# Designs tried in a protein design chat: VH-VL binders against Uncharacterized FAD-binding protein C1783.01. Part 2

Target 1, 263 residues: Uncharacterized FAD-binding protein C1783.01, of Schizosaccharomyces pombe (q9us28r162to424)
Amino acid sequence: YGIFAAPILDVRVLTNPGAVKRTYNLCLDISKYPLLEGKDWKIGGSFGIMPPNSDAEVLHLAHLLKIPQHELYVTKVLRTNGGRWPTIWGEDKPRCLYTSLYHIFKWCSDFISKPPTKSLIRLLAEHTLNPVEKSVLLALSDFRQDESYCRICTQSCVTLPDILEAFPSCHPPVDHLISALPQLMPRWYSISNDPSLANKRLEMAFTVQEYHSPNGQSRTGICTGFLEDLALAFLKARHDGSLANKKFTVPMFRGVQQNPFAK

## First folded at step 1 (VH-VL)

Design a04 (framework fv_alextatug)
Fold by ESMFold2-Fast, scan of step 1:
Structure a04 (fold): chain C 263 residues (1-263), chain A 126 residues (1-126), chain B 110 residues (1-110)
Amino acid sequence: as target 1 above (263 residues)
Amino acid sequence: EVQLVESGGALVKPGGSLRLSCAASGFTFSNAWMSWVRQAPGKGLEWVGRIKSKTDGGTTDYAAPVKGRFTISRDDSKSTLYLQMNSLKTEDTAVYYCTTETYDILTGYSEAFDIWGKGTTVTVSS
Amino acid sequence: QSVLTQPPSASGTPGQRVTISCSGSSSNIGSNYVSWYQQLPGTAPKLLIYSNNQRPSGVPDRFSGSKSGTSASLAISGLRSEDEADYYCAAWDDSLSGYVFGGGTKLTVL
């Protein structure tokens, strides 16, 4: 992906305080977007946003995995064996990549929006020392137990952190874990205005998606939660008079367009 | 490769001012809560103050002996932490360490000082 | 003056188990996490224990922490000559709105 950090120019809250759903409008500066063309941006068109996991979520996962904070930011060499993970760097050929665990967890790993796959739960079971805990994880990962997996993991919206909290004797090696985690995928949004070459601003609206964890904690969708955090931070900075000293950006890209005249 | 490098320590007369800097590298500074801890010659460790990340409110807290005299600030664009020391006293003579502060992200409770610099020496003497 | 109380010195022989105590109050150790630091002569402090009893990567299993009520302890088993150092406990204090350190314990390996 050619991901562009689009500055936020304005935020509007579209719903009344206390409404069942919270909806926001963001105004983004696309004046510096590479290869900007008026025809590429029109009302009703779409663009992608790459949602990072929040720093709170990344640090929580690191805490559960007992990774010291300083080790999160150390640059390491990752080898891919013909895979496309992480998608940002991905091709169908082996690569040597230089990155940190922080980068992998923040930008490249989906450990929040979906329950762990059966194969990931199997990996967790293999690194679980308590026999009772291990037997439960093995049962959930069994290919014959689709109903149990669906009921316990999928319908209850269980995440990897939920599993690690519920099974304290589970200590997977970090390198095995990151190879098994699914990639973060972009979310698609509609252009709400008619941006022009003279007015290089893109408007979008979004509604926060909310659900409850197995323990009753309130959770938000990864992309809409990320966007709400940015919107609230922008509004706070505007209120505090500190907007001039802060930058708020949305990591976005327009859809890949083929040159219709290519030969 | 993760490191903190303090600088700015000097010999200063009582009543003077001094600014210390701490350059961070090898980690994402903007996410870190940062603290200053000092140690007088032959004495124990004494916490000076902290500054939270901007994401967590960017607030500061200070130990009683330095309140009103010292100010902690950060420049995330330069990955640098600062300690502005005013109205210096002889009892401020110490090695000043820059350190990262870890916290429990679910509760907000402070946990520990993880990464430490090697320190910079401030001597307040006439 | 230190808010958290540690013995000023402790000693042991190689292979022995030694413990260093840290006593506080309900506003610090009683309500908040305790951390422990090792300072070798002429060096910066190094984190040994965080969140009462957790070891960061690279700290040997010989070091362990515990907390009960308003007191905490650092235990060093299989004592070695290289463990000779100053040890400090620390915790956030709610009443002071700041961190407090113990006075430090000089561990001598005989």
Scores: ipSAE 0.000, ipTM 0.377, lowest interface PAE 20.8, mean pLDDT 80

Design a05 (framework fv_alextatug)
Fold by ESMFold2-Fast, scan of step 1:
Structure a05 (fold): chain C 263 residues (1-263), chain A 125 residues (1-125), chain B 110 residues (1-110)
Amino acid sequence: as target 1 above (263 residues)
Amino acid sequence: EVQLVESGGALVKPGGSLRLSCAASGFTFSNAWMSWVRQAPGKGLEWVGRIKSKTDGGTTDYAAPVKGRFTISRDDSKSTLYLQMNSLKTEDTAVYYCTTEVLYTGEYSYGMDVWGKGTTVTVSS
Amino acid sequence: QSVLTQPPSASGTPGQRVTISCSGSSSNIGSNYVSWYQQLPGTAPKLLIYSNNQRPSGVPDRFSGSKSGTSASLAISGLRSEDEADYYCAAWDDSLSGYVFGGGTKLTVL
C-alpha cells in the first residue's frame, strides 16, 4: 500500500575499494510498518523502493528550464488544462494539485532512468526556436525514424537534461513538460533475511548500476545511486558521531513486481 | 562532545540495595538505547541489561544473573539513566559502566558506542 | 565459561600482524553483528569495531574486523606497543535476548 519511511539501522560495504562493482547491505527497521506480518517478510520475498531524483539532478533540470530557485520551492495550487499531474507512485493523478515543482521533479517524475519518448521529443520540438535544432528534434520524434531514435537516444542513454543541453533554443512551458513526463516507478528488491528471526529488521543487498553519458561521464541508476548516497551518508554520520540527530530512511512498501512486458 | 558519567557506586552489605546514575551529554539522549555493562575485579566484561528509547517502546532486557533483582529506568528530561540494584550478592561486586547502543530510531543494536569511566560497587561479605 | 570463545592470550612483535578469533553460535554471531572493544590497563573499554567491520572516528585503519558464519576475527596490522591491551568481542544473542561478550584476549607486545 502506502509508502513507508523505513529507518536505516545499519550499513555494510560488501566490496573492497577498487572492485569492479560496489555492493552494499542495508538493515532496515520494519517494526513500525503498518500490518507487519512474518509471512509478508519471508526471505526471498520482494518489496518496492521509491527512488527520488537527486537534488543535484532536480536543480540541474530547473536550471535548464530557467526556473528561478525561489519559484521551484513554492507550494502552490497547480492546475493543468485538461491533463493530470504526475504524483508519487500509489497516489491518484489529480487535475489540481497543491505542491511544489521541486516535489514533482524529485518524487513524481522520471526524467533520468530512460530516454524521452518520441511524444516528449515532439513536444520539445514544438517549443524550439532555432529551425536547425527543431528539424533534428522533429526527425527524432518521427515514428517512422526508429533507427535514428534507437541509435541516438536509446543506445546512447540520452536523458531529458541531455537533450535540453544539446538544444539550447528549446524552451518548453513547464506545465506542458510535466504533463508529458512519465511517472517515477518503484524498483524491486529481494528480502535477504527472515525478519521474524532478527528483531523485525529487513536486510537487503544491492549493487550499484553504472553507465556512461553521451559525453563519457559515469552515471548511476536512480535507485542504486540513491541507495548508495544514503549508505555513504549513514556511514559518514556514524563515523563523525552525528547519527543521534539524523534520520536516514528508505521509502519502501511491501508488494510484487509489475509485469515489465505489459504496457 | 558525547559523554557519559556514572555515579552512585558504594560499599553495600549482601541483601542491600543501591541505585546507580548515568548522566549523558553531547547527544539527544531521548533517541538513544542505553545499556549497563559490569566488570568484576580481574575478570571480563558482562552485559547487565538495556533500555530502549521511549519512541521504540521503552522496553528493558536483562541478563539472567540480574533478572528480577535489577531494574533499568531513564529520565529523558534530565538525560539520565538509572540502575536500581536490589537483593545484592557478593558476585555483583564490579565496576559498572553506562553505554550507548543505538543513537537513532530502530530495534537493532550494532555495538556499544560510548562508554563512561565506570562506578565501583563492592558488596562485602 | 563465557558464551563467546576467545583465546585467553595472544602475542606479537612490533610491525607484525596479529589476529584474535571469536567463536559463537547461530543465535549470536551467526544472526547478529559483532563488535570489538579495546581495554587499556586501568581504563574503561573503548569501541574499536562495530557492525562486523566498521571503525568509529579515531580508530586507525590498521584495525579491521571480519565475520564468517558463527565466527569473527579482529586483525591488527603493524602492531605497536600501545596496542597492548585486553580485547573483547560481543554480539546480541537472540535466544537470551541480551548481549554476550567473549572472555577477553590479553594481547602482549613483545
Scores: ipSAE 0.000, ipTM 0.387, lowest interface PAE 18.7, mean pLDDT 81

Design a06 (framework fv_alextatug)
Fold by ESMFold2-Fast, scan of step 1:
Structure a06 (fold): chain C 263 residues (1-263), chain A 124 residues (1-124), chain B 110 residues (1-110)
Amino acid sequence: as target 1 above (263 residues)
Amino acid sequence: EVQLVESGGALVKPGGSLRLSCAASGFTFSNAWMSWVRQAPGKGLEWVGRIKSKTDGGTTDYAAPVKGRFTISRDDSKSTLYLQMNSLKTEDTAVYYCTTDLWFGELSYYFDYWGKGTTVTVSS
Amino acid sequence: QSVLTQPPSASGTPGQRVTISCSGSSSNIGSNYVSWYQQLPGTAPKLLIYSNNQRPSGVPDRFSGSKSGTSASLAISGLRSEDEADYYCAAWDDSLSGYVFGGGTKLTVL
């Protein structure tokens, strides 16, 4: 069925205040999840979560790319001349798609969880006007030089927005950039309870992944950060009595389990 | 179990208007892209149009023969899809099917589930 | 007229293999995946094949799909009397910004 918006029924903080790692338990309502005949939820099974990029990150990227806000939400036709396009998970074909840049950046493009590939950095270098900036990006994109890439990009947790900020003369065309961005992929979680015994409720635990940007700013993983924001918003609404007027949902889908003795 | 139930079909004079409904159940309607497909008596299938989920912009697309005359809308709180048909022509006489258009999580666009259809007759 | 071209009829006897063709252009079949639908007499259409060659749960493996260039084919092996139906191909058309269907093929099991 695609993605199901599973309502959050409860949130528990599993770690003490001030702990080095923050861990939460979410209780999700799967009573309305569309199960086909012969399918069922199982303890120890898995499910996927499709984490969106935050609106703050999407707007920040749009600002760096000089995209006016009204253009961000306009439906556009986007076509790839082969290979993957970042709107359908697992898609690998030429396609003409009608969508918005906002949708592509929020739901389809992974510009945060890993540093830009050398191929993407080369694209950025080709659209960089300052010769000094261009030479740095070309050096980072050189497939024969891995040490600088690892030190500067991988080990320092550099993101596409970080590079665009550091190289202000870099102005890649948006359509070329979208074609080069990796697809946002689901993150997989284990079912920690038996939903059939718990009135069609699914429980999951997650630990927030944290790191620091090159300039010392605290950052969270794309999926665990998204889930923590939902958990904290739910807890706040529960505390202030506004829970009945708000809905918190997790975009998820049932995972297919394979038996070791699969047929 | 996924169910799509169309209603609202009737006999209408040319130039008249009619609104069709499709009640959906058994899946998360708010996440689904929905389409209308019609079939004239003894003829083949013809796509009418679609509406995207609100997450994907809530926009609509229409086949050329109905563009400007038909409007597709949705009410996610009621899990219901609508087709507002204006300026009806005899060529609009058909059985109208409500279908799911699984966009997210699939490799291609296709019509997974179909209702049983509702009949619209435009007669002078 | 339909945008995708199918033969108006096809026939076979029980146990035989029948193939139904679907011809289009670069803007539809040439660029996009093909799906196939079965419509039994007096019923709504049912999905038979999606993404060129994939079967949904509940569709027998006697049904198979293929695509080459701007054409697609539906093959039905081990033909049975209950396969008597109308069959339609469909694909997204980039130039029309919409789905297009074939004209349909009436399969008769003799």
Scores: ipSAE 0.000, ipTM 0.380, lowest interface PAE 19.7, mean pLDDT 81

Design a07 (framework fv_alextatug)
Fold by ESMFold2-Fast, scan of step 1:
Structure a07 (fold): chain C 263 residues (1-263), chain A 124 residues (1-124), chain B 110 residues (1-110)
Amino acid sequence: as target 1 above (263 residues)
Amino acid sequence: EVQLVESGGALVKPGGSLRLSCAASGFTFSDAWMSWVRQAPGKGLEWVGRIKSETDGGTTDYAAPVKGRFTISRDDSKSTLYLQMNSLKTEDTAVYYCTTEGYSSGWYGYFDYWGKGTTVTVSS
Amino acid sequence: QSVLTQPPSASGTPGQRVTISCSGSSSNIGSNYVSWYQQLPGTAPKLLIYDNNQRPSGVPDRFSGSKSGTSASLAISGLRSEDEADYYCATWDDSLSGWVFGGGTKLTVL
């Protein structure tokens, strides 16, 4: 089973205006989801959503890596330099991957949900030209400095773009970086209704996850931010009477799907 | 300082065999992808084949003219690359260069370091 | 036949700008980065340009590379007698699953 683009049928705001947290309900059309004979959706079961990185985040990363715009969108045959194939979770590993850097950063790479690992920071240090900057990155990647790593990277919610911005002499080769970046993983949600009783419609609720960057800017979780953007766009289109002219879909799959790379 | 030193070149009769070696120093050999490139007298450069690092699977790729006759191997404990040449033909007469593959932003590398070459002559 | 086509020779006088072309197809230059190599008489090749237009440390800025579609070019400005050499382009060919070189261009400084 691959990833299904489930149309959004309705959006409800569950929290009052001005509430500290924002919660939404999405009603998804799963009537065309390809189910195997004898399998059904069940209330209390789970399903996955595959959130893409936003175009703004992808373009920001490309800018920090000094990737020219014309190279970002070119389709290439890509190799992995000691790492995993850059794939979407749940899809078969291609024998020959024809894709673009844009696609890899948008759909295949997780560079914002967690701080870079010590091994990734060590890779960055190896490609940092300024000796002072290099020594700081080497110190952060040192296996003996867990307290510094936790305080500076984990507790401050540092991302790869944050590090590249803070260390301007760091220029990792893109192929090494792609091989070292973790795969973008699905986020799991509970089925809140009985889809069979609702004409194969699936309902879910989500609360937007918010945190602050090291410089104090507000950020949202990768999946809940993506879902909120869709919900707000849907609500705007409904208000403007343009809903029939627009398509809103959630990339999702049923929770019993096996990871095809498990073997 | 990166150094690649080829050896083993000799005069061999058609149908014979020969083993070339390339001693590497000045870099972490076990992480490097290595290639052989040859050049016939007065002719251009021709890629022979490559071997990936063991961490990348240690797999080999060969140009069509040598596939099935030549075998590339490596000994990371000795930082040495090998080219075993069997069923030699007069067309295999060339200087054989050992090269390292660097990394590019486009993922396919380039040949960043070259040895001075070793000469193989196949004639009767 | 070489998979990548270069002119067999090029010439110039000291101080002149010389351009060497390299023509391929969609499966090689059209899809992959191009590198250039200089081979002085009696020596091993040396990397001049990688990733279409990048210079390694130690290569003078009078050497530059470019790529457009399925063709690439090496430009040498301020030509010097020391530049007399053979020049080769190279790239990966997706259909052959291997590296391919141009036939080489012998540059003569007159």
Scores: ipSAE 0.000, ipTM 0.394, lowest interface PAE 18.7, mean pLDDT 82

Design a08 (framework fv_alextatug)
Fold by ESMFold2-Fast, scan of step 1:
Structure a08 (fold): chain C 263 residues (1-263), chain A 125 residues (1-125), chain B 110 residues (1-110)
Amino acid sequence: as target 1 above (263 residues)
Amino acid sequence: EVQLVESGGALVKPGGSLRLSCAASGFTFSDAWMSWVRQAPGKGLEWVGRIKSETDGGTTDYAAPVKGRFTISRDDSKSTLYLQMNSLKTEDTAVYYCTTSYDYVWGSYEYFDYWGKGTTVTVSS
Amino acid sequence: QSVLTQPPSASGTPGQRVTISCSGSSSNIGSNYVSWYQQLPGTAPKLLIYDNNQRPSGVPDRFSGSKSGTSASLAISGLRSEDEADYYCATWDDSLSGWVFGGGTKLTVL
């Protein structure tokens, strides 16, 4: 498959400033998108977006893992410890990657949109030096204690960074960690217009998803947060006259997949 | 349209220094990973080194034959890539190509999607 | 010599299918994606194939790539006289921490 970097041509804010829900319309240029055998773009059809983790979240994870900034960006041979390979959705799964930890955390690994699995929490427990912290993590990872896991990890929207911050004696090896992290998955959006009738311009609307961290901070969904950051940056560049000097693109692709607005 | 224009190639003596430039246009230079690839007369392609975008850390990597002698840098405000060549040897004689990984599939492994026409460096006594 | 091994030459007649091999090791082709480049006489190289088997816009479907183990292949179907060129494979080498190119294959259309 191929992911296409679709240029943003226009952004419209569909909700009033300060509204509880924020909704945007994006107009994307798909004139350079490769032709699909069989079918063209249609109103009501679906397409995927591959959302990266924000730089702030990647840097925060690196800080919690004690990875120096210098090491984060260098190209290395990255290996898994018998687990899943850190790949971008849809690409081959190579045996060994020549990439950076920054790339893996930004584009390949989902450490924000779902709570850590019980298996991942067990891995964290194995690398926790404080006996009290270790016993708590072992209890959370015990498959027989679903009520504690559900309440703390699922219902409280706990992320891997949250756990690492709460358990400061936990120091998992990076190679074990990346093999245990789930792959970032695309999010699916509806086509709001007919691009063939609109000079190959694709329109979509999205509403920012918000939730609270365990300590009460407001957080946004990985894809809708990413799209809002792009939308706001585009609007700022347009306002200050720097739009011609900046590039704004959405990593997207056409596929036969379920619409995220469909049940 | 993406264009890369190399310049600075010249005849130099062994032990000399030379700076090559590559002027980029038609794409967002600051987002691109940039590389230098050379080709000795009648020979194959040889990678010299690369520089990543600032977003990806702005780090450099070099092939063993040039490590410690060559330095790659970029000026995003001028959309220009540079290769500073020091302690030149006769085996550095080649056409030097500026290449970019810009219009590749997002998140794909690096590959050389656009190439300039090259600038010739001759190291001879 | 080159880290990646290609035959120095290959030939075929118009309309035939020709394959060009690229052989490496576990530290390069065995672990990483392969790209292919076409160099017409007196010109700069041009991307033909990326990520083992993907074609950029403008490259005809006559060109295809594949990878198996530590070897990669470029196949050219329906050979045409304008396909006469040098062809290079390239990949990242984990042990060298750098890009490596094959030695190149000069394709002659008889």
Scores: ipSAE 0.000, ipTM 0.421, lowest interface PAE 13.7, mean pLDDT 82

Design a09 (framework fv_alextatug)
Fold by ESMFold2-Fast, scan of step 1:
Structure a09 (fold): chain C 263 residues (1-263), chain A 127 residues (1-127), chain B 110 residues (1-110)
Amino acid sequence: as target 1 above (263 residues)
Amino acid sequence: EVQLVESGGALVKPGGSLRLSCAASGFTFSDAWMSWVRQAPGKGLEWVGRIKSETDGGTTDYAAPVKGRFTISRDDSKSTLYLQMNSLKTEDTAVYYCTTDSTVEIYGSGSYYFDYWGKGTTVTVSS
Amino acid sequence: QSVLTQPPSASGTPGQRVTISCSGSSSNIGSNYVSWYQQLPGTAPKLLIYDNNQRPSGVPDRFSGSKSGTSASLAISGLRSEDEADYYCATWDDSLSGWVFGGGTKLTVL
């Protein structure tokens, strides 16, 4: 899959200041998007956005895993015992990667958008030294105890960092953890204009998704939070005159249109 | 840790062609924008051109003196940058440097500067 | 001819403060961030300053950058003999759609 970095041409805030929900419109330049012959962009079609984890989230996870900053950025050969490494969505998953932990956590691993799977929690339990903490994680990972998992993890929007903070005796090996982390998945958006016109622009609107952590801290969805950060940075750069020496792009790709009469 | 190693520099006659290579290691090459910068003997630095990451469209930009004669390309599978030089002129005689001209963090707020430089490879265009 | 103007030479004695200027226009320095590079004799250039006044890891705090309007400057405090080098400013020029460098300043430590 080819992920295309679509330049942001314009940002509009669609909601009034102080509104409960925040909604933005982005205008993207798709004039250089590599379309295959027989494909086109149509109003009502869809496209995917590949949101990276924020640097703050990556550094926080690295801190919890006790990875020194200098080690985080080192490009090295990462091997598994027969497993496969997460890569950017749509790419083959090799047994060996020549990359950095930073790259894997930023672009390839989904550790904040959903609660850890029962399989991941079981891996965490296996590397938890305190018997009481281990028994709690084992109970949460038990497939027969769906009610506990749903109430504690799903409804409370628990993330991997939340678990690592709550269970201080949990020390998973980084290589085992990475091979067990879910792949970062694209989020899908509707095309709100007709980009087949000569201007080759794509318009999209999005509303920031918000939720609360188990400790009551406000959090945003991974993709809508990423897009809001870009939108606000673009608006700030426009306001202070630094837009010309900044680049704002959205990593995206064309989706498949399901209209039976569309080409 | 981060290394850029240029190769391919040679003595070439005017009107000739030459391809330079730059082998990159120690960073995620596929995320980086890459530039070629040259320096004629005893002269200052002159930007030749750049290529954006494939995620950013893989497009190229060239300085006026080389536009139409030089082509920049990249092979992310080999972490290698190329400069194909055609219709060489004596004015192209220089040390050619491979550089990163953006950080590996491109989304949100890309910065534009030459972070890492190779040692350079010498191209001499003379009869 | 360089688009950005630097003095061709500068000099100082050990311990002194030396300033190297870089003058441009609204389409380059006036609109964009400036970076500075140090080139020791016989070596490749090295990044000294980026985004007008930021230092990369490993660059001593005696090197500092500033920008005002269409001009930028590099200041070197506590000058040392190992600072003998050529210094270049650089930025993006919106009118040319390309990177531009200053002509370079040869710094001599007397």
Scores: ipSAE 0.000, ipTM 0.370, lowest interface PAE 19.2, mean pLDDT 81

Design a10 (framework fv_alextatug)
Fold by ESMFold2-Fast, scan of step 1:
Structure a10 (fold): chain C 263 residues (1-263), chain A 123 residues (1-123), chain B 110 residues (1-110)
Amino acid sequence: as target 1 above (263 residues)
Amino acid sequence: EVQLVESGGALVKPGGSLRLSCAASGFTFSSYWMSWVRQAPGKGLEWVGRIKSKYDGGTTDYAAPVKGRFTISRDDSKSTLYLQMNSLKTEDTAVYYCTTHEDYGDYWYFDLWGKGTTVTVSS
Amino acid sequence: QSVLTQPPSASGTPGQRVTISCSGSSSNIGNNYVSWYQQLPGTAPKLLIYRNNQRPSGVPDRFSGSKSGTSASLAISGLRSEDEADYYCAAWDDSLSGPVFGGGTKLTVL
């Protein structure tokens, strides 16, 4: 298992209130990171962050799939028949997974960072009962209809939840959907400081990526949104004096270490 | 018009190198996984390798016969896929096809195919 | 060498129904979806069937696919002269961590 929960030691807001873009600096404690003997952190190297989906996004997807909240958290045996999602561990072999839908949606599935692929939309079309809705999804999934796909899905930053909301007769089986969802992948960041000279502390800066949904709602990038939520929660805990009673960590790993979720 | 057009095929001596290109048009190239599939003269189809979209990590996978010798890359700004072929062998002689590789939700198949570009490895 | 086994040839007359078999193992066809490709002489392959039995847009319904255990079949009903082509099956192989193709079947319309 290669993912380390790096404690947040400090947060600084680098941009003025009301700036066009919001930028933060995080100071991470890597003093307890399990380095192999003879290995160390290097300036100019990279590290990966494993961003989870927000609880709000997971609960919204569950609502659209008509999964009761109590069922979402129950440990289940989830089977795959091969394909993209043979395992959540990056193995190509089919297996039975003993986990919750909450865990899979939060940590293992990417359903918000890009529009659904044409193949995923085609799966949705197969499970759509209304003939008109089905014909629209089939048209969007046809590789010859890229103009419609680009305009409706890519340029409008459409997500899987957006499609499920727009096509209410679409009811994909959860196990088929899990097999179709892309795996949530790490986002890579550069090491800008010398961690050995900074007492095993890693500094990182990030700028929040923001865009608008088809309904005009403001949305953030999956990793930068996750990091901003952590930064704001840390700042609030520091302000109200509750920092000692809360733990804020970033799930990360050193760049030359193999990603445990990679093929 | 949706299409893939391969180029760069040539006659090369054993041990040589060659880079193939595949120009995509009419669809959002950056959102697709891409594969190379080859076909030796008078023989069947053989998968060479694939590259995931940048949103899926941009990682590559290769078939055993080409692993360590071939490198797949992409330039989403130019809607172009590349195959860098090093240490070429006579067994690499084939028509090379560029294709979209779907692998979401049990979709393990090759959707859109280019017209192919011919690589001949001979002395 | 082909990982999936197909007959090297098949033949039929116009209007006839022909089937092309594809045999594998538990690590490929037995556990994964099968796709089929049609290659007309001098052309690139074209996707004919995906996910065992699904047709992409533009493929007529006289083409159908099926899978049973570690074997798959492509059926062509109402055979026409323009169906004369090479046909390939393919599936992901768990042992090889990649897709594998059948050796191909040359279909002749007599």
Scores: ipSAE 0.000, ipTM 0.414, lowest interface PAE 17.5, mean pLDDT 80

